VHH binders against p49116. Designs and how they scored, part 29

Target 1, 238 residues: p49116
Amino acid sequence: EGPLLSDTHVTFKLTMPSPMPEYLNVHYICESASRLLFLSMHWARSIPAFQALGQDCNTSLVRACWNELFTLGLAQCAQVMSLSTILAAIVNHLQNSIQEDKLSGDRIKQVMEHIWKLQEFCNSMAKLDIDGYEYAYLKAIVLFSPDHPGLTSTSQIEKFQEKAQMELQDYVQKTYSEDTYRLARILVRLPALRLMSSNITEELFFTGLIGNVSIDSIIPYILKMETAEYNGQITGAS

## First folded at step 1 (VHH)

Design oa3 (framework vhh_ozoralizumab_d1)
Fold by ESMFold2-Fast, scan of step 1:
Structure oa3 (fold): chain B 238 residues (1-238), chain A 122 residues (1-122)
Amino acid sequence: as target 1 above (238 residues)
Amino acid sequence: EVQLVESGGGLVQPGGSLRLSCAASGFTFSSYAMYWVRQAPGKGLEWVSEISGSGGSTKYPDSVKGRFTISRDNAKNTLYLQMNSLRPEDTAVYYCAKDRYFGSYLRPFDYRGQGTLVTVSS
């Protein structure tokens, strides 16, 4: 009956690859995004409640919510990633592609609109000054979503989500006691995450992947990795 | 254009040896770490070996450590993999790769070419 998350689960430290190159490229963006994705999956794996659901359920949950976890991670790590600089470079590349007629204008517009929605989300989280505890519980609420199609342990998942919501409420009410509407302002931001296309997120941040490999296809392998092997993935060293 | 052309694969008996080569072009070879990656039949990509641009540092997963040796000749833009004490589980198509997006053998690498097939069987 202990808390859903411990102080260990509040710590979310992204280690960026070597200093940002003078010219941003697909390799650097993909490496940075991959480190964040792996950190996000390692975070989920470390939660005892998540482990208790079992391998099949764990895989299904992460496949359903990886884009939401990743986007929350982008918002949380926006400054350490220099996310605004990365997005500006992508926008510049897309604008040049439109002018040179190299890509479909409709597809470029969809990607641009996604970038604007992502920027709006990250900006709103920054303005709310979401802290590490709040991010941890928001990620837990997203992870333990019982309403994804095909889930088999929905009752247990729902109980963990309710526990996450309760613990977030308790934290916010105690820490931000004079801001009566803070929790409501935070929670109303979550539905926007589900409207963001995982396919467009993959195109923006993981386009450097070779061989038509999807994030969905690698999730089971990431979740099965040994801790030492996993740490080698996110730092480039074991 | 980055081009990587693998060669040296073939059929070998368990306990045997093979030396793979990779001819690289289209980039400053000595400035990049290089990797060997393999894909066994019906399985995903697995990282096999890593070497720094200068050749001064090498890394291997436990599955091949002590059996495989990566090396490079920067004057010839060529990467090598010496494989000793080969096992049936080493059967795979072997690719050389220029980039490793997060230092992982579970991620796709920047490789160009058909790879070279290594079959360890009688």
Scores: ipSAE 0.000, ipTM 0.147, lowest interface PAE 13.3, mean pLDDT 81

Design oa4 (framework vhh_ozoralizumab_d1)
Fold by ESMFold2-Fast, scan of step 1:
Structure oa4 (fold): chain B 238 residues (1-238), chain A 121 residues (1-121)
Amino acid sequence: as target 1 above (238 residues)
Amino acid sequence: EVQLVESGGGLVQPGGSLRLSCAASGFTFSSYAMYWVRQAPGKGLEWVSEISGSGGSTKYPDSVKGRFTISRDNAKNTLYLQMNSLRPEDTAVYYCARSPTWYSLFGRDYRGQGTLVTVSS
């Protein structure tokens, strides 16, 4: 029946908006994040197993896990995005908002804790030297999560998750044969993704979205985009 | 676009020597550890050697230790494998590969098309 993922699913290439502004702003950050989100959703829908679940099920899966996929994408693309610079710019914007009394102290604490958790996650992945194959399978494990409320076909989803886990194990054991505990170190990082608020991720990275639209509301449309429409989004062409 | 192009393979008699080369392009060569892997007919991939980005650290399995030497020229974006005291068991297609690291922004471990080494009398 072949592997869950092919070599094409391992490739994950983010194209950043050009030119980079002299000073980072919410529009540049939003454009960068939107490109990563579109890339992540295009990646998911290209998986045959994902397509086999059907439109309603695959939309529900992505709605449930987009924040986890996005965060894994941030970690994987941290260098090309200059994520540390983006996070610094967000913190600066947040501090300016505090001075103008636009945010409560409690909200500020929640957002700063989220930024800390995100940085901690990205640093842990960098320290482990997670490679492209490992990222692809971790994304597949997260995508094929059978435990979200309201899902149908949970037995089939669980089967695909188990297949992803098995193929990751096979890859790690063959590629990093000298490091017996590498797989365990990688897998214990995943629970942290579920502790991160999707609402706060949306506020930090997608504040520049035009109109009163949520990530949840646009997911079905992104998943239905033709390849040409998708390419227009990731390149900023109109 | 990452590209790796191997060369230098051929037919050699047991006890002979060959030097393989790999021309790299499409990435900052000095920032990546590189390695050689081989695949004998009807068998899986076998790791042959690894070299750090600076060239300061090298690793070999026991099967080739003392016979093979990996090296790199970062100014020329070229990886080398010097193979001495070749044995029939060394017959394989040899692939140049870029090590997956936290610098890998393409989400893939890249390898070239390979070069055939045949050790036979």
Scores: ipSAE 0.000, ipTM 0.087, lowest interface PAE 20.7, mean pLDDT 81

Design oa5 (framework vhh_ozoralizumab_d1)
Fold by ESMFold2-Fast, scan of step 1:
Structure oa5 (fold): chain B 238 residues (1-238), chain A 122 residues (1-122)
Amino acid sequence: as target 1 above (238 residues)
Amino acid sequence: EVQLVESGGGLVQPGGSLRLSCAASGFTFSSYAMYWVRQAPGKGLEWVSEISGSGGSTKYPDSVKGRFTISRDNAKNTLYLQMNSLRPEDTAVYYCATDYYDSSWGEYFDYRGQGTLVTVSS
């Protein structure tokens, strides 16, 4: 069979809400995050191997890994999002919360640890200068994870993950031939994605969207959107 | 949706006592500091007490210090204000308030209930 990903899967262009407000607020952060989430879902469903697994399996995979895909998207789009500015604003707010005894210390600690893990991840990816092909394959490795509970077709999913790993290896060895250890440096970053709580990601980036509904609950709706409806969500059009 | 509902106000004679209650809903009550604020007719808002989320720290302005005691029952999502040695100048609508954060940490909200009237007169 042909390659798992084509050149079209390398293109990952986030369109930000405009204009950026003078002071960051939950509406701007949630709108930006929602656009990234929708872009990530559209990216996943554009993969022929993903479609070949069938609708039920597709939905289960994305519900299981959306946080990992979203975090990779944050790293890839950090510049266009001004993610460092967003995270700095959240950190400043949390430091003020500690001083005013407005939130429990344990909860603030969990959120701060999550932000620090996110910052470390994004900084490591930036330092490695991860390119668009590498991001596409890392997202594919995360997407085709056969080890999530409740999945069907796990053998087929594992085969697609192995194919993603092999194609990433071939790409890195060919493109960065002088850097013998590049692939190893990239791959050791991936386990950190599973240490990050999807619940805390929801609290930081999606509070204005979810209310009493989790992100995994809305994923089936997003995946069934027609292309025009999906593009309307990405661009903020009604 | 954050809601604060005050009760316990009424008419009391000078030197009397009242206990106000505030029933909180729509947020994790034990995680947030709570406040009592009052507004006398034709006057601005005056902060009369503060309590930390855990209940371990309390603050009072000199105008009520030694007379008012703030407390909370986190299991019942209820805030209290015990008012002793009431004076005519304590006549006001008393509001329960909180500096609520949404869980995104990007916005800060200041909520007040509808209030409960305390009248101190003979």
Scores: ipSAE 0.000, ipTM 0.092, lowest interface PAE 19.0, mean pLDDT 80

Design oa6 (framework vhh_ozoralizumab_d1)
Fold by ESMFold2-Fast, scan of step 1:
Structure oa6 (fold): chain B 238 residues (1-238), chain A 121 residues (1-121)
Amino acid sequence: as target 1 above (238 residues)
Amino acid sequence: EVQLVESGGGLVQPGGSLRLSCAASGFTFSSYAMYWVRQAPGKGLEWVSEISGSGGSTKYPDSVKGRFTISRDNAKNTLYLQMNSLRPEDTAVYYCAKEGYYDTSFGLDVRGQGTLVTVSS
């Protein structure tokens, strides 16, 4: 009967590696992305409804939706990360390499298309001025997606998703009462997340992670970390 | 620091096969996508194939799809291109190249000396 999310689940604070280098490199990007990924998984693990589904279901859900959660996290933390600067620098570097060296490839085109889709998504969220409560509920909606192949307990997952949708509607109706179409504008953004390639996200942001192993192989380990270990990954232990 | 050395080129009859190799050093080979590119006489660079760091994903243009196969041996830091059903238009100097999304290592200066493939009767 209680709410799906508490006020503690609205707090989403990313601590960036310091200092930001004058010239972007794979190490800085990978460390920043890893911190966001750890924060996102710790956030999911903290939800009582998520815990109630059990470890096997938790692992399956996060494996299915980590890219959507990560992309929402990028949009939410775009200012803290200076994400537009990072993406612009990557695009400029790729364009200069193509122009100067005349190298081309299908992968470069796919990567550029992915970056533009990511920028468009983040810009649309910024234009809508999505707040912390709205981000928390959007993350909950994508987390509790019952329609991924191979899931068990799909009826319970669907119930939690519907509860997330209901609580988002209640919040938006109360907080933005003058904007009749706000909820529809927000929800229409979600299908774009499913079109983003998790493989390209992994190649862009996680190339330097643990010998370049798959995120799928790391997820069970991250979900089992103690709170102190999560804090160490997010804030950086001395 | 980054060094790429191509080998395996030569003269071959139309319909023949060749296997090219690229020996890589100076970087963590398995962490980077690798490419084969070629330059025919009097023409610019043309992309030929791409392979992910793990080897799990490969891409080809229509001009070589079904005829060429890119592969890698991460334990040996070696990239391969198996070329079958070769045509006169495949005549070019073939170069391997390393991805460099966050530095200047993805360009002509990253490639080695190349290996010449001549397809002629």
Scores: ipSAE 0.000, ipTM 0.126, lowest interface PAE 12.0, mean pLDDT 80

Design oa7 (framework vhh_ozoralizumab_d1)
Fold by ESMFold2-Fast, scan of step 1:
Parts: sequence; structure tokens; C-alpha cells
Structure oa7 (fold): chain B 238 residues (1-238), chain A 120 residues (1-120)
Amino acid sequence: as target 1 above (238 residues)
Amino acid sequence: EVQLVESGGGLVQPGGSLRLSCAASGFTFSSYAMYWVRQAPGKGLEWVSEISGSGGSTKYPDSVKGRFTISRDNAKNTLYLQMNSLRPEDTAVYYCARVPYSGSWLFDSRGQGTLVTVSS
């Protein structure tokens, strides 16, 4: 059949809440993250190969990989989000929490290590100057991961992942023909995504917006939303 | 079929007040957080206020905080926005919107809107 991804799957535009507050707060951070998560799920849902796997498989795949998709989205949208400023504000808040004995030192260490890993990942992507096509294929590779526990249809998922890898290779070889090792440098970054805890990502970015519901609980709902409603949200509030 | 019908907009002088209503049908109203959003002429959508499904939690941006109050009557499937101390910059079409969960900026349904014009 045709290619796994079309040019429409390369477009990935995040519209931030405005105005940015003078002092960053949990609501602004969570609302920004929510927009990125919804954009990421809308992107995945639009892929014909993803649709072909069926609703139950789609839900299971997104539940398994949302943190990897979200982190790739953070890296891709780091500039528009002013992500470095958001992370600096979170670090400052954590350091103040240590001084006030509000959180255990062990927990703060885990969270700061996660933030450090996230910063390193985003910085590595920025240094490699990953383009929109490369991001789209990297997202497809993590979306179509056949090796998550509890998945069914793993043979079909693996075929779609291999197709994503082959199309990424073809793109990189043609577009960056003089950089023989570019693909290898990109692909060795991906394992780091699985070392980052989805629970810590959820705590840092989603607590204020979701309340008592988990990302796992909202995923089926988001995947069932009308395309027009997704597009209306993406074009953003002023 | 989800339907949201706004009413209560009109022409008001600066410093005046208006109360907007939104009649909801086609879904279990109390199960959804609701937004008021607005669009000024030539500008994008701006979030104005949020209320949880139970009505126990409300949120506002600084631009309307202290002037606008969101509320709901789940028995009547109706959402309200009380707007006080209106300013010319509040001129916009106001929409009520259904959201997936409390605190989310994203919405999956919106009404046709009601025009609020603040001018002398």
C-alpha cells in the first residue's frame, strides 16, 4: 500500500494559552501540557494504519506510549512552550520545597532526576536539529511499539513500526545525504524515552488540570472526540 | 445530538452587567465540566471561565477574575456567566463549551454564541 504517513502528519502546531502569567503557576503548565497531549492523540488517531488496528488496540497502544509521544512533543514544541522556563520554575519550586521540609529528599531527587533527563533529551533533539518529518516518523516508531506488555495484534504493530523505520531511513538518506551517521545518532536517542516515568510526567504536568482522573482514564474519551473539535481547539484561544 | 444554546447577550454601557445563559441538551450535563469562551472581532478564542461537573470548582483568567462568575444548575441543564464591571475589551461573541474533564482547556462541543457589545 502507500506510505505510512502523509504530509498532513508532519504538521504539528501547538497553540499556547495566552497570556503567559508573570509568575508561572500549576494551572498554566497543566493547560499547556493538556493541549500538547490532545494534539499528540489527535495526530495518532489521524493515521490510517493506526485506525486499521481497531479501537481496543488503539486505546492499548496510546495508554502504553503516551509518555513517549508527549515527551517527543515537548522536544518538538520546546521553543513555542518556553519549556526551559517552565522546567526552571519547577526546579526552583522543588528547591524551595526542600528548604521548607514539605517533600521528602528522596522524592525530590527522583523528580529532579526526571527533569534533568527531560532537559537532556530535549537539548539532544535541538542539537541534532530534528525536522518535522523526522519527528513524525519518530512518533510513529514509538506509537507502533509491539513490545509493551499486554498488547494484542503484535505482528501487525511490528510491521507498521518497521514501515516507519524504513520510511525514516529513506527520508534521512535522501534529505541529509552527506551525513552518513545522522540516522544512527537520532535512533540512539529513543531508548531514553522509556527510562522516564509516566507517573512523574503526570505529576509534573497534569495534576492541576485532571484532578482525580488519570491519563489512562481520559485516553479513550480523547480518542473518540470529533476531528472538527480537535481542530477548533488546536487553532487556539487568543 | 449534543446541543448548546447561548442567550443573554446584548449592548451594554461600560461598567454595566449582563448575565449569559446556556441551555444544554443531548448529554448528561452534570457529568461534564463546562467552559465559557469568547472571540473578539478579528481575534482568536479566549478562555473566560471553567466550572467542574458538580459546580464545586471554578477557575478564571486574570483578565476577568473578580468581575465574572460562572455557575450552573444541573437540575435545569443550564450554565450561567454573570458579568459585572464590563469593559469595552469584553466585546466578543461568547460561547459555552463542553469539556472532557475539569481543568481541560480542550472542548468537544460549542454553541453558536451570543454577542456582547460594550460601548457607550
Scores: ipSAE 0.000, ipTM 0.159, lowest interface PAE 13.0, mean pLDDT 82

Design oa8 (framework vhh_ozoralizumab_d1)
Fold by ESMFold2-Fast, scan of step 1:
Formats: structure tokens, C-alpha cells, sequence
Structure oa8 (fold): chain B 238 residues (1-238), chain A 121 residues (1-121)
């Protein structure tokens, strides 16, 4: 009955670890990415509609869409993260690996294509000057995706996605009334998120996870954390 | 979760041969360089062989060059080490290890207990 998102869901503040080292390493990249992932999941679980779907559905939805949420978060926080510097360091490493034949050529090509797709996505969002309200609704649209395999309660999920789409439309039409094509330009960017491999994202950003744990194994833990624990993670108060 | 399971070790006489295997799971096997590393009793870890993700490039230290051959079957996610002309000094626990994408140097993170090779008459 009320709006899907409140003004509190627009605030999305990433706190980075200690100053970026002169030479990037897997631990710094992983810590930065983990903070963004925690912030994204904390954001999702704060939505009353998401809570109403229940724990099992919440876990299934986030497992299906974490890469899309994470990528939107990378775009939104690109400046704070110095994402271009991180990606440049990864590209330089991959180019050196080609020279030494340490990785298969086909795999290096797949990873390079993923990085180029990610850079183009972030660049397109920056060019559109996507605001905090627009990012919040785009994240809601990808979160409440009823079309992932194995989901239950798909009718309820679809209803929440439609509500997110309607509220985004209302916001854009009211706020950017002179830009007739803005909503269309924003929405045509979303399909690209599903073309990016979650496995490659995990290899690029989460290789430094202690114990070689997978994102799928971490998701239920993050979603069950108390609010105080979430705040501790996203503020870096370790 | 990354899993590496070594097998094929045993007791062999000097001059004999053994073939070690490593079953890999939990990562895209063909995308990573793989290594064999050994630890002799009372000694540190020693690099034994390296193979690129494609299998197109292999490297060996002088101590095993010409005697050991590293290979991989990317369709089966399996790494092999063919050891010929074995010597008593080859006695060690042998581990397989996965390379790190963000590191320009080899890094060894031995998984499981490895496989024991004993060369003795």
C-alpha cells in the first residue's frame, strides 16, 4: 500500500578500507568488494517488501541477482572506489599473463571482454548522470526479478518489480520532465547486467576471501546478520 | 570452494617411475596455471613443475628437468606429473597448487594432505 522504497533506501554510502596501497593486491580489492557486497545486501534486507517474501525466497533472490546488484553498486560507487584504477591494474596483470602463457588465451579473452563490458556499463551510467533515487529503483527492479529459475512466489515478486518500475517512471517524469527519453535510456542499460558472468566477477573481486569460500555460501550468512553487525561491516569498524 | 586432491604416490625403487594425479574442483581449471610442489622430510617447500592454463608452456627446475613431465586434461579437470628415473632425493610429500590471477609470481597454497612418494631400495 505504501511506496516500495522510502527516502532511507536512497542513501548508499560506501566506506573504503585504509588508503589505497601503491601496488594493488588481492586483499585490498577483496576487502573493498566485500564492503560493497555487504552494503548491497543490507540495503536489500531493509526493504519491507523483501522481508515479507520470507527467508528462503530472500536467499534465492539474492543468490540469483547478487552480480547485478554488485555491478550497479560498482557503477554508483565507482569514484569512491577508484574503480578505474583497480580495473587498470587487473588488465595490466592479464596482459603480462598473455606474454608468459600462464593462463589460457580463451580465458584471458573472456575476462578482458568482461572488464570491457563492466567499464562500458559504468561509463554509460556516468554519462546519464544517474541519481540516487534512480539507482535505488534500478536495484529494486533487478532484486525483484520473477524470471530466475527455481523461484517460488513469482507472482508476488513480479508485483514488487512492477511497483518498482512504476515508482521509477513517476520519479523520472516528475524530476526530469524535459528529458522525454531519459527513462528509456536508463532501462535499456539493464539487460547488459545479465550478460556479465557472476563467476568472472567472483574471480576478479573476491579471490582474496579467506578459506576460499564462494559468494553463494556467504549470502545466507550476510542476510541473517543483525543490523548492528551490518553497520559494523559497512562502516569498517572491525 | 577450491578442492585439490592428490593421488598416485607410493614406495618405489631408485630408477623407477610413478604418475601422480590431482583432481581439481571449485574453480575454472583451464583458466589457471598449475604447479607441483614437494616437501622433503625436514625441508621447506620446493617448486617441481609449472604448466600454463592452455598446457602450451611448461617449466621445470634443473633438479627434475628431463625426468619429470607435467601435463593436464582440462576436459577432466585433472593435473598429472609423470616421474621417471626416480632418485632417493625425490622422496617427499607432493602437492598440486593453483596459481593466483592477481599475483605476477607463483603462490603455493597446498590443499589436503598431498601424496607421499618414497624412493628407497
Amino acid sequence: as target 1 above (238 residues)
Amino acid sequence: EVQLVESGGGLVQPGGSLRLSCAASGFTFSSYAMYWVRQAPGKGLEWVSEISGSGGSTKYPDSVKGRFTISRDNAKNTLYLQMNSLRPEDTAVYYCAKGLRYSYTPHFDPRGQGTLVTVSS
Scores: ipSAE 0.000, ipTM 0.170, lowest interface PAE 13.6, mean pLDDT 82

Design oa9 (framework vhh_ozoralizumab_d1)
Fold by ESMFold2-Fast, scan of step 1:
Structure oa9 (fold): chain B 238 residues (1-238), chain A 120 residues (1-120)
Amino acid sequence: as target 1 above (238 residues)
Amino acid sequence: EVQLVESGGGLVQPGGSLRLSCAASGFTFSSYAMYWVRQAPGKGLEWVSEISGSGGSTKYPDSVKGRFTISRDNAKNTLYLQMNSLRPEDTAVYYCTRGYSIFGRTLQYRGQGTLVTVSS
């Protein structure tokens, strides 16, 4: 029938809190990450195919893939977020924590490995010059993943994923007609998203928000927010 | 939604043993590494033990290695800490956590904690 995504689904504009602090600040990192998470969930909610799957399926899909959506959002918004500056500050903090024996060495190693994987992913996407249409379809491919345990309506989810893949292929072939292997270069980046731990993402970016709550518990609330409530979370009072 | 409830603390003599338990609910327990951390009076949080989601891998700091054993029962959503050869310096509130903060606090949640006092 009609296309899976419209031009409105390509627009993905993150509004950052101002100003960026001079020193590492967990609340600033958390506010920035929360805005990106809310933007990502609102993006998913706006897709008619996603809405058609129903509330319970929507919640299950986002719970299963939020880390992959969030990581794609980090790569897409890396410049706006000054992500390299945030990650450098976290790395510096971790290096200091090694000397102070405040955290287990194994935990620090796991977090450092995650940061390196994240940096490598964002760098690969930047080198490929992934555009807004390509990001929108990659997010759709990730969102409509039929292979997560416990999902219902898997046949419909798979059809939407295949539709996303077909529309991405059509877009890339028309827009980058002289780069025959571009689609393959883009798609081979996606498996890396599943190697990144959602628990470590939560620790790195959402410590200030998650004093008493988890991303898993927040997801149903964000998905049920009224548009006005959602806009308040993204932009603040203006 | 996520709940962690510690139990099993108490007063013991030096050289004694205690087994701590943590009942978890509100998340897929087997999908998460779990941790025990402790806080002695007037001190910061100290990592005590770590176990992978499957239970196949465990880690300990030198201060408790050979004395403490972490384990889990994924069918019962329960985490355990077997503490042997207890010392006065093991006196602390013990917390079960799904993660601890790289920024110097528990990340996702800790329960209310369970007090372990090692004293004559």
Scores: ipSAE 0.031, ipTM 0.318, lowest interface PAE 5.3, mean pLDDT 84
Fold by OpenDDE, second read of step 2:
Structure oa9 (fold): chain B 238 residues (1-238), chain A 120 residues (1-120)
Amino acid sequence: as target 1 above (238 residues)
Amino acid sequence: EVQLVESGGGLVQPGGSLRLSCAASGFTFSSYAMYWVRQAPGKGLEWVSEISGSGGSTKYPDSVKGRFTISRDNAKNTLYLQMNSLRPEDTAVYYCTRGYSIFGRTLQYRGQGTLVTVSS
């Protein structure tokens, strides 16, 4: 069948909104996040194996794992995004909400813990110095996860996940031959993604979405959007 | 310059029908999938129909499936939306477009839209 991923799937270049404002407002954060979300989903869509699952299965799969994909994307694009600055801005906005008594103490705690988990995850990935290939395979492993409820073609999804894992193993063995346990170290990071709430992620990054629609509801539309249209949006090209 | 001009909107009673048209110019119409998108008052953009460049494939959300029919005449560079069994919740400004973005508070390559009001 050939490999699950190709070199074309390794490229993951996020273009940030320009110019960056002095004060990161909700719109900038939301737009940045949306671009990453689009990039992530269109990346998934570019995988032949993903396409082979069919539209319904694809949609369900992305709905199940978008938060994990997005989070991996955040980690991968942390420098380009100035993620630390974005998170600081989010915290600042959250503080304002606290002052306005819009959130319960419990909710504040949950949100802050989520931000912490997100920051720690990204820091851990940076510390491991995960490269583009490893990110691509990790994203594939996350994408082709058969253990989400309600999925169809779970056997095929599992097969794709296994293939992703095998290719990652081969890559790591070849590229990092001196580091015997690198594969284990990077795979052990994946459980952290499952601890993160998609709802909180959505609240933090996507509050400024048009019409206040859910990511869940938008996913089918994103997957249907032509890549060229997306590219045109991010580059300002008409 | 890409231009899209929507028409055919109006006031209709629940259960009624309307046919919208979209005149396209400034690009090779048949080379692009086309979409109908609507925006209800106070709500965000909602995709309501899709048709391939050739017209051979159509897609609908569940909200309009069975009631709306998208079609196109590539010779006339025109997109159509037949809306049957209209409901009050179908009230919105309807746009035709080559694409749309959730970023955008604006649709890519859209016209002024056409207002559809469903009310008794």
Scores: ipSAE 0.008, ipTM 0.261, lowest interface PAE 9.5, mean pLDDT 88

Design ob0 (framework vhh_ozoralizumab_d1)
Fold by ESMFold2-Fast, scan of step 1:
Structure ob0 (fold): chain B 238 residues (1-238), chain A 122 residues (1-122)
Amino acid sequence: as target 1 above (238 residues)
Amino acid sequence: EVQLVESGGGLVQPGGSLRLSCAASGFTFSDYWMYWVRQAPGKGLEWVSEINTGGSITKYPDSVKGRFTISRDNAKNTLYLQMNSLRPEDTAVYYCARSPLGYFTEHSFDYRGQGTLVTVSS
């Protein structure tokens, strides 16, 4: 029995589509978000503990938590993505939509509140200066959540979550030994992830997907991709 | 589950008229701008018309302006396209499409229906 995560699980490198267009559009945003989602799912499927739970459990876990994983990925990759620029552009377009009657005022308010919550979360993580090891363990804690409805093998999932929490505590204690309350400050941020709507995240970042394709329908296919096939999707090679 | 179902297509002579309908379900229809787009044989998708949430703003390309009229009935979750003075060049599969957010570039959409065929031929 070894550690839950290896050094390979700490490495999380997002490659952005190049170049960023002068005017942001749904296709650029969608491709950027899709790359992050694919990277996040590839990260999850590479964990031996995750694989050990079996295909059906893996699919159910990722369907339940993809929005939390994706949001952690947005926070971790905020600088690489120029996320603040993307969100500012979306806010500007939404404000213009009030004058153009493109969406109901209530719907615009709901989406704006979601963007505000996302900005607040990303700012809090940046302020805490969360490192790569901490992000890896936070993603593991989120992934191995036993409390989603419909899950089987909940005792085993809880065991893996507890192992992630234990390894995060050990890491923080040794690396940030001078800051006794750092772990508490980090963990208190996690409940906010569940307040963010996966439907609104999907509309903001994945609306460029053509046809009646949802993230829920794509998840099983991404999880089953071979490494070469996955890399082909990320780099655009056939 | 978001669904858009087009109807009303058919064969019509040049100069004739057709009215297309699109039945929307699985979302709050009145919250979204809606589009009609078309695809002629062997060509890409072409934007045909758009309408705002309340139906007070409509837009058309020069190719159909003055001949086509987009409208909507939010109580029935239905989108319409009235096509007059049809030309052979209007022959295409016509799709109903949704624009979910105001931050999209011109004519971007996230969902479309399966389409309805319009053939203009003598």
Scores: ipSAE 0.013, ipTM 0.351, lowest interface PAE 8.3, mean pLDDT 84

Design ob1 (framework vhh_ozoralizumab_d1)
Fold by ESMFold2-Fast, scan of step 1:
Structure ob1 (fold): chain B 238 residues (1-238), chain A 123 residues (1-123)
Amino acid sequence: as target 1 above (238 residues)
Amino acid sequence: EVQLVESGGGLVQPGGSLRLSCAASGFTFSDYWMYWVRQAPGKGLEWVSEINTGGSITKYPDSVKGRFTISRDNAKNTLYLQMNSLRPEDTAVYYCAKSGLSEAQLLKYFDLRGQGTLVTVSS
């Protein structure tokens, strides 16, 4: 059997585009986000339990949860990405869009609320000082969610989620033994991820993609690739 | 083996029309956004059109909007570009492309491009 995650699954190293432009632009933001998305998908593919579910199930799971994985990745890599600077630039653009009447007031409000929710989530994770092991297990709990519509093998997916929860508990008890309520504080952060719209995430971070390519169209392609081919094509993957 | 084969190019007078085709093989065509990009002599690649997996979403730059129409037939693994009201500045080699793994490369990274088809607009 063995553990669900090994030390190799804790490593999550984002390599940013270099050099950082003097002024943030859509292309730099999109390239940074794409690197994080690819790193997240490579991470998921490297898990033996995930591979064991089979290609069709793997595609369905990642399609259902990519926004949650991506958001956890944003929180984990917030310092490396200078995420606060990226979000400030997006907010500035939205304020200018109000003045130029490019978007409806209702749409701008919806997008702004999403940004504030994202900032709140990332700040809460930073305040809790979530470590690499905790992020790996939170991502595993999100990935192995048995409750998405259309899934097969839901019993096995649920068992992997429970295994992730057990291993997270064991880790937290050993590493943060003095903080009795740490696990509960970490786990109650997860429901907020499901309230975030994947469509708005796509508009904020992937608007520089040529032709507004759908994340749904990318996911099946990447997951169908062989490991050697996949590793050779993913920049910034670990 | 993954292949894209463009056809339908040729010499046409200003104001004329051409229909380009791209035959795709070696991958699941219906899983990918598809693009037309062009390269005029001595210039870089220019994005011309895009279409989503199901064909319900299409986009064009201002330079061709209203004149070009992209479409796809997933049953035949074929992409089309209908070009109307052609202008001398439309002269270029036209390439069919699918999205690459790094979509953030903005016209720089297409996982697959064909050999292209030459369109010459001249009187």
Scores: ipSAE 0.000, ipTM 0.156, lowest interface PAE 13.0, mean pLDDT 81

